# Ledger of designs, part 290: VH-VL binders against Large ribosomal subunit protein uL10m (mRpL10)

Target 1, 224 residues: Large ribosomal subunit protein uL10m (mRpL10), of Drosophila melanogaster (Fruit fly) (q9vpl3)
Amino acid sequence: RGKINIQRPKAPHYERARVVAVTQPKYPELPKAKSCFKTRAERTQQQQENPYNEIIAREVRNWLDHSRLVAFFHLSSITADDIFRVRVQLHKQNLHLKSYGSKIIEQAVKNTRYEAIVPLFHSNHCIVFSPDPEKTAALLRIVRRVPQMVLLGGIVEETMLSRNQLVAYAQMPGLHAVQAQLVQTLSQAPGHLIQQLQAHQNSFVQVLDVHAKNQMNEETPKST
Short names: E, the ipSAE of ESMFold2; O, the ipSAE of OpenDDE; V2, 0.75 times the mean of E and O plus 0.25 times the DockQ between their complexes.

## First folded at step 17 (VH-VL)

Design lb10 (from hd4 with light chain V100L; framework fv_anetumab; at its last look DockQ between E and O 0.03; V2 from the best seeds 0.00; counts 0 for: pae E 7.7 > 2, placed apart)
Fold by OpenDDE, look of step 17:
Structure lb10 (fold): chain C 224 residues (1-224), chain A 119 residues (1-119), chain B 111 residues (1-111)
Amino acid sequence: as target 1 above (224 residues)
Amino acid sequence: QVELVQSGAEVKKPGESLKISCKGSGYSFTEYWIGWVRQAPGKGLEWMGIIDPSDSYTRYSPSFQGQVTISADKSISTAYLQWSSLKASDTAMYYCARQWDYSFPLDYWGQGTLVTVSS
Amino acid sequence: DIALTQPASVSGSPGQSITISCTGTSSDVGSHNYVSWYQQHPGKAPKLMIYDNSNRPSGVSNRFSGSKSGNTASLTISGLQAEDEADYYCSSYNSGSHWLVFGGGTKLTVL
């Protein structure tokens, strides 16, 4: 009984070969998931139509609208643990660290006063939000020690500031301090005026007294 | 006016210790950091490290890590750079400069301290 | 050692405009990091001439200007004067290594 060479089966008779060829199940080519060949453009378009992105964009807008302090940072080679540490530190100061994709930011700020921030988001970035502009110094103190966070700029009281301007702002005495100083200065002004007025009056009285004394001395008859 | 004044030139032998100083004036010393820069004779600038004088937080460039110690005394607005054991290769001009953080420029420089290490 | 690349030397005649280039990587010049330029005369400490790519400190001549495109920063000196003869260094924070880096320096000669 000749060992059927299973490694090199003899070609079947031509009739059998025809039958086998015709009976081969034509498995429908699995539709090449169009998704794998979506052009970068199609992917970008699909991302734009994601209702979830709209929700996040609204969130971003909400943060921007309710924050009096916004700071923008470039993130480089930062670990999740490092971010968490920074987040905790910032949170203690009522500072909120958020990260959003560039496309979400673009969508969020489109046709708004914040549109100018879009160029800042070409890479990995994070945003810190605060309702209190007086926390600028505290924010900068924390992030200065995070080498992975590079300050790019910010918004304070609806004003866009460069990184240098933001630093300068943080170094300024708080508005309350300035106001207090102003009040103090203003409160001293009347006192000074009164003093000046009194000085003139006192001077005048002195002159009059001298004059009176001189007259009295002239009227004292030389008692011969 | 912001000014950084460094200690005078030093001539030392290999193996000796050295501490040079940089005194800041004209600004709040604790609000800015102090960076140190080395310049070997005829060579370029090398960033060595930086210190926050407020709490003496310090970071070094890898090439200088363990080779030098940066410190500060905020009470006298002075930063220091020190060696425990000098090498001939430490011969260079050393500059201190004011820097707000890692990513900010060195905006004000000391006049430099020349350190010469020779046998 | 991560260094920024500068030409070793540049020369120009009085009144001319010259440009010094500083080329880095995506982790320094090409990132959102800011480039600074320093001038150093012989035997003197470096002086900040440009910060944050294109800003001039107070007291720096308007003849000095800075720009950045891609991985290359440029210092332009217009109306070259004899006093401009010096070494020029670019610097940038490297976001990958997390330290400040300098270029190799460019010697400017005023011919």
Scores: ipSAE 0.861, ipTM 0.936, lowest interface PAE 0.6, mean pLDDT 88
Fold by ESMFold2, look of step 17:
Structure lb10 (fold): chain C 224 residues (1-224), chain A 119 residues (1-119), chain B 111 residues (1-111)
Amino acid sequence: as target 1 above (224 residues)
Amino acid sequence: QVELVQSGAEVKKPGESLKISCKGSGYSFTEYWIGWVRQAPGKGLEWMGIIDPSDSYTRYSPSFQGQVTISADKSISTAYLQWSSLKASDTAMYYCARQWDYSFPLDYWGQGTLVTVSS
Amino acid sequence: DIALTQPASVSGSPGQSITISCTGTSSDVGSHNYVSWYQQHPGKAPKLMIYDNSNRPSGVSNRFSGSKSGNTASLTISGLQAEDEADYYCSSYNSGSHWLVFGGGTKLTVL
């Protein structure tokens, strides 16, 4: 119906839209946070445009080295509002939600014991890091109510765990309960032996922690 | 000991505004969200909506979107439910309750605020 | 339209077990949904009795148990006592619509 021939809606408007779209950087509005968090799409695009993959791979190595809990998830389509709320809830528990490209992960774990995690990153994913492995229960409680995040497995105290092993780990008694049981056993020994054993108690706790982790591994093959 | 204390009963006429309150104590107020639940006389429970006091993020059920306003003042550990223009059908008991977030159970409840709207 | 279906009333004698059902859709009470149950005595605020389908909060008697099968959640009260006479509501979060839903409530009468 009719032709609009007034110059106002034609030339200047379209020229401005073209120039602005080409030159304007994208700045998503981000709420204040302890760390700078961006959407997965924004991070993936920026990584594709920048050749600094080794710098980002070093970031991933640093997270892996300083996190006693690492959990891997498949990420289905999720709104920016929902993932932001999940990230905030996780952050309140000292759980840090991150996403990286598969090539970056491959670089980060190259020639390490963690090379087995690379296949997990063939699809959309996210990773949760934490220095506190006792936060595994809190993590599972949060993500259980987020159907878009599907747990694939994790790393606890440098040990690879399947999904089922990680869930079982979350149900175990706290480390202090195991330590208390060890101290109770030692207190029944003669005083001379108690002095020497108490001096090595830290070493026994480390051995006991490794033993507890081995019991959580199950015999089924890991294939993550 | 977690406690939610609500403001007292209200008797109003149609068209009047109203703001009722819910004060939380015994926990870190901004760590949890505050949900609001309506119960008309002799009827069941209806979840109205929720607020995160830490940043004032709100979510409403569709039945209550645009009908009420949920707000919070974290400096005094208080959440609010507000009407700009009351209707006779707003006569109900209104509860606040604590939720860990919008998808979690209502673990602690206020005592309720009876709102009566009649001419 | 999206409401959880509960029987209007249920009754039992002291010492018996009773079960209250809560039926929804796969978006309300499906394999990936979590159901809570609330008890409300006359003139009182509701109290959380069961969360996450089957978990009891601290201080709730082990006579109360929850379960879920298909699109139906159930609250079971064993060893029925006079003080159990109250209204009972189920609830769940509808992940597709992004809001929490209550059932219509069930009046439990202890005969």
Scores: ipSAE 0.034, ipTM 0.532, lowest interface PAE 7.7, mean pLDDT 77
ESMFold2 (binder alone), look of step 17: mean pLDDT 92; pTM 0.946

Design lb11 (from hd4 with light chain V100Y; framework fv_anetumab; at its last look DockQ between E and O 0.33; V2 from the best seeds 0.69)
Fold by ESMFold2, look of step 17:
Structure lb11 (fold): chain C 224 residues (1-224), chain A 119 residues (1-119), chain B 111 residues (1-111)
Amino acid sequence: as target 1 above (224 residues)
Amino acid sequence: QVELVQSGAEVKKPGESLKISCKGSGYSFTEYWIGWVRQAPGKGLEWMGIIDPSDSYTRYSPSFQGQVTISADKSISTAYLQWSSLKASDTAMYYCARQWDYSFPLDYWGQGTLVTVSS
Amino acid sequence: DIALTQPASVSGSPGQSITISCTGTSSDVGSHNYVSWYQQHPGKAPKLMIYDNSNRPSGVSNRFSGSKSGNTASLTISGLQAEDEADYYCSSYNSGSHWYVFGGGTKLTVL
């Protein structure tokens, strides 16, 4: 009985499994998908994991698509009170602290330009999302006081930035903040003007994006 | 042209107080933190702690907590390291250095202040 | 504090390449850690040579390169010159203890 005993103790808690099962979409029956020798706990875990993970992965994609600022952190052991205080401080600035499993993040960014962020989540982590890129300085001021959160890098205006580039972005004069705020204000306008402003913004950010991609590969020596 | 200029060498007796300084220039002093590093004669570098000059938020390494006081006066772009009662074991070179925060490198260093404590 | 292990000394001849290692744990030289390297000549303040594992500040020769694999960071100096004779320290932020830490230092001798 080694197989049955091992599966039974490691199965998800019954209370969580019941809630997740209610939210699962219906799937067409697949001939290869079923094995009559699987335990009930193993079968429930497999089915619940896949559909629930895709729902959460869509949430991550939605945050990424609608956030002009995304910051990635390594998260070490932290008390519930401390992380709650940090979450509240960030929320006051329209900064939204989230945590997702690394497999969910990998699924969310699969076959996207953001696939390069997956190695950042090899360890315990958290993410801060915001529609307001001008809040980068406020974000950094808050998290600099949180020893358990170590900045790894970020995304600003759909461009990946190293942690040093994110700090530099936060130090830039109010021109970038004004430009980002103007683009956000004009997002209520016809799409032609928004695309034109984004194109001009992207010329400078594209240079930083190439630099950030280069720096992400600098775990090995470069010949220049 | 980022520059950190420290106060001059000190020769003191055990039990005396001391306050050494580190003046930053060539950058916005309150945008970066100031770290302090000790190097005992013939020994390696020891990170002592760090201060955010904007509001005096301070963190110390465990070895130095309660042993020294780190402070700053942002109006004159100056950070300080202070002892209330020096010991012979405080004999060392003391460096200040700029850090973005405690997880970032020390990118610019002061010239060092040699503190000698002996009878 | 000494939380990162470096060899006490290394040596090399002019023109050769040498490598200085810096070994830690997953909390200070892990996948999420950024390792820096400092050069210190006798009687002088340390100078930042490498930051964030492999980046060079402006004014640092491309003869200096950094890398990290597993829980070991490495500083490589190619085309060794007499002026490279100095003490070298690695450093990182320890995510377990939450303090910045230095390695014990490595004395490089150019033969």
Scores: ipSAE 0.774, ipTM 0.896, lowest interface PAE 1.1, mean pLDDT 80
Fold by OpenDDE, look of step 18:
Structure lb11 (fold): chain C 224 residues (1-224), chain A 119 residues (1-119), chain B 111 residues (1-111)
Amino acid sequence: as target 1 above (224 residues)
Amino acid sequence: QVELVQSGAEVKKPGESLKISCKGSGYSFTEYWIGWVRQAPGKGLEWMGIIDPSDSYTRYSPSFQGQVTISADKSISTAYLQWSSLKASDTAMYYCARQWDYSFPLDYWGQGTLVTVSS
Amino acid sequence: DIALTQPASVSGSPGQSITISCTGTSSDVGSHNYVSWYQQHPGKAPKLMIYDNSNRPSGVSNRFSGSKSGNTASLTISGLQAEDEADYYCSSYNSGSHWYVFGGGTKLTVL
């Protein structure tokens, strides 16, 4: 009776092997226990970056990068009609009103120079973009009459401004106006100098003339 | 320096009309709005409304809507608060103040106008 | 009427620091709206002391400071002086109602 080698059992007959192979219970792979403790950060990272959000974030970045004027507003309950009206008014001034979600903004400005604006977007907000910083006054004039839009601040020429600073900026004479004023001042300077120089010369000549006349009068012998 | 100067104290009877004034100086009058604030004797401050002097755009607090009229004359840098028919309850100090818009503070105040309405 | 809530009165001794609170709602103080503080002496017009939650206008003593957290704004006066005795009012724009609102006022007494 051949010792059944339990350590190296003879391979079963082909037919038996086939049956055994087919009848082997396929134990479902134990679901990899997704560690329930995914940190909030990991949960947030697993939020499948909605490709759409990325596109919109890029758009926001593009607007930020190409705008010389950016203004941030809190947007309270406003009707579509009112928004449309405001949009039209702004558009006439080449001002672009956009609204984005806070997450999109955060994504858009992450690791950029604009990251400091993130705290402004805790609620409903809108942004106005302009390529022209001189439109700041026009922008503020329009939005002041929209009680649903509360000015929070802005970016002008890559500088972040508080709402008060933005207002102050809007009140400043435009660069062109300042330049014009400077040119005017500079153009007047030579004239004033010339006038002053001429005034002295004229005064001197007058004094000399008076002196000459006095001398002539003294030399005229009283013809007895 | 920014200054708001209000008209003098008024003593009126119920039913009379009244118009008080607030003159701004030291700034571009049309660049800022003018808010009006009421303070009844021994009471707190009440925001009444606001006016844009540039085009006389006006908004009122609900409590004062229809009760008063706010107006402005930008040519003389003056804002007005008026009543068509005064009531005893209108007895108060009235302040005008500069306000850039609805969300901005009242940064400069007039000296106040005391209005006394008594029979 | 939508009003901001302030304590009716606070008191302190000279040299002390006192804080006045102003509690609103999510539509005013609790929102992105800015809180301002006014000082009013008896028989005088109010004076702006703090704007935009924590900023001081020119000419206002550095003893006055403002802060905001949640639905509550706070005015702190350090080194209390006799001249600080006055009524103090907080204010904010209300984004829900779209008008400006004042607190009820706080009488500060310097003991």
Scores: ipSAE 0.866, ipTM 0.937, lowest interface PAE 0.6, mean pLDDT 88
ESMFold2 (binder alone), look of step 17: mean pLDDT 92; pTM 0.941
OpenDDE, look of step 17: ipSAE 0.863; ipTM 0.938
ESMFold2, look of step 18: ipSAE 0.761; ipTM 0.891
ESMFold2 (binder alone), look of step 18: mean pLDDT 92; pTM 0.945

Design lb15 (from ka11 with light chain S26K; framework fv_anetumab; at its last look DockQ between E and O 0.39; V2 from the best seeds 0.69)
Fold by ESMFold2, look of step 17:
Structure lb15 (fold): chain C 224 residues (1-224), chain A 119 residues (1-119), chain B 111 residues (1-111)
Amino acid sequence: as target 1 above (224 residues)
Amino acid sequence: QVELVQSGAEVKKPGESLKISCKGSGYSFDEYWIGWVRQAPGKGLEWMGIIDPSDSYTRYSPSFQGQVTISADKSISTAYLQWSSLKASDTAMYYCARQWDYSFPLDYWGQGTLVTVSS
Amino acid sequence: DIALTQPASVSGSPGQSITISCTGTKSDVGSHNYVSWYQQHPGKAPKLMIYDNSNRPSGVSNRFSGSKSGNTASLTISGLQAEDEADYYCQSYNSGSHWVVFGGGTKLTVL
């Protein structure tokens, strides 16, 4: 039989270049908390002044500002090959898998309404960003096959959602799909029109509630 | 509304095969997983495994790997649990339940299928 | 099969409050895991009572509440009633081993 360990150089690829840039080739490793139960003194001593922190914090702010879908996950131990495969699958759907240190996230969201997300990043984590909230269903179908990623919650259209609300959002017809269903039901007998509109009304109201909550001055509960 | 209806009770002898079913209605069947849970007489609940009906992705608890087969036919909204050769120790109540993924609750449960293996 | 640790039994009088504990490891119950609780009457399927540590499904009495602290989740039943006599199970996802796990169950007796 032939040799099993044939080696050849692997050609660079844009997706691989993107992964390398995210995996800290140009900056110090992200701080990784060993425990969620750190004292104030331990937290202060653990912090290392890093000139890249503000550059990376600006990157996080830019992602948050330009993403209509953000999802947060706890990440348990995973091989580099497995996380790369997940990143590639997500990227095909315009879903961008990132990981940042808790200090970077804290700096990025300080004095914003998103400050409540900081506790989510005191454990090993990852974030998925996308400009397209309609990709929520695709995101969830991909990541639920990844045992190492546990959904914590998300932000859709600038509204913070619990993980159950995010799943419910993913199951709603899109706004265009709801509008198309209304047109289809108008082609049916008049006696069924009210039933069809009422059946889809909760989906439409829930989408409107997500958008309306962007204007409410309501505190979102912190994750435990 | 969401409903999971399981096949009826079974009385079998050791060595016989068996396939029990779980039919889902009131929701998009291939959008959720179906998990199987065993409860031996007088004992607690044991997760056996799951199936994603959309493409038959399956995962088993280590305690049940290779001992049962989980399958689904999404065209009739039905999941199955199957033994090729029953043992007396397989006597138990078997539940199917709906689950979004590993970390989500089992929110809707079937009524259970009692399997008795004796004599 | 690894189970979360629950007391084997708990008892209380009508009108009292009781708490059932569910203890695991950091991988089972820690701050990044969500715990569910199920009630099971004899001969019946389990019923989801609490999900995501503290949320109640619609139709579940507000006498049932859940909490989590460290590696221990708790189900509290206030104002005990005879109908609360049942087995109670906690359930979580073991993120370290990547498996769904149940507690061993707790028999609640209403005296």
Scores: ipSAE 0.737, ipTM 0.881, lowest interface PAE 1.2, mean pLDDT 79
Fold by OpenDDE, look of step 17:
Structure lb15 (fold): chain C 224 residues (1-224), chain A 119 residues (1-119), chain B 111 residues (1-111)
Amino acid sequence: as target 1 above (224 residues)
Amino acid sequence: QVELVQSGAEVKKPGESLKISCKGSGYSFDEYWIGWVRQAPGKGLEWMGIIDPSDSYTRYSPSFQGQVTISADKSISTAYLQWSSLKASDTAMYYCARQWDYSFPLDYWGQGTLVTVSS
Amino acid sequence: DIALTQPASVSGSPGQSITISCTGTKSDVGSHNYVSWYQQHPGKAPKLMIYDNSNRPSGVSNRFSGSKSGNTASLTISGLQAEDEADYYCQSYNSGSHWVVFGGGTKLTVL
């Protein structure tokens, strides 16, 4: 009884081989993981539906809504250490440096008054938020020395400003200073007016007194 | 009106030291930076570097790093460009210009200082 | 040296419109960096004519206009006048090298 060589089974007869080939169960090709062939467009769409992106978008909206100063920067060739240094400097001034993806920003500002900022985020960017618009000058002072940060524009008190307008705004005396000056000017106005009115009256009285004295001196007969 | 006035033309020999000046007026001198630009005879404009007069923060173009020194005295609203040892190749017109930062334009220019270095 | 590329010379007749191009890279003109244009007459200091791609300083003629597309910025001078004969330089900031860059300059001749 010839030991069936289980290690090298003899090729079956041609007819049997044909039958075996035809009867081999065609296992359905494992569906090529649809994930590998997802078009860049489908991947982008799936990324848009990421619940995580929605959360981040909400965060961005929250920052925008609660900030009175927002500044947008192009970020180029900056190291993590450099960013950290800048962040620390800004934080000391209650300025908050954040970086978000362009898609997240787009999602965050879609159908909002901030939609106009979307074109600013085509490249690497960062955003600085502050609740205090008076910190604009401090912000600009810090970032000017960071060559990797290019000012693109900003939002101050819900108004979108160009980079030039933002610089101009930073150079303006603070609203409080202007108000204080106005109050000072207004408080001095009545005093000056009263002084001017009194000065005229006093001058008039002096002139009259001089006239009266001159008349009295003319009426005093030279007693020879 | 914003004005930058530079020191007069200089004629020097190779190896000599030189310091030229740029005085700003008509604006807050410490709020804007001063850039220096070289223009060799018949050539284009070359950015040399920039200074923040408020604290003398300075940055140079790589081509000019170590070749010149930029300084400022905010008390007299003056920026300076200086050489420790002039070369014939330093012969050029030198302009100072006001610039808010690196990415902003040079909006006001000095009249230029001609430096001639000849043996 | 990283420089912006300009044509060496451009010419036009009085009343014509001419355009000077300034071509850079993605690190300068092609980025969010702004382009400025300067006019320089012989023996004079440069004068800012356009800033932030398309803005005119006060006192600059409305005949001068600027634009930017891709890696190329353009200065257009309409209604060319004899006084426009000068050298023109574009300028930007290079975000890769982190310094200011000028174009090579363009000599404009009014024929």
Scores: ipSAE 0.858, ipTM 0.935, lowest interface PAE 0.6, mean pLDDT 87
ESMFold2 (binder alone), look of step 17: mean pLDDT 88; pTM 0.915

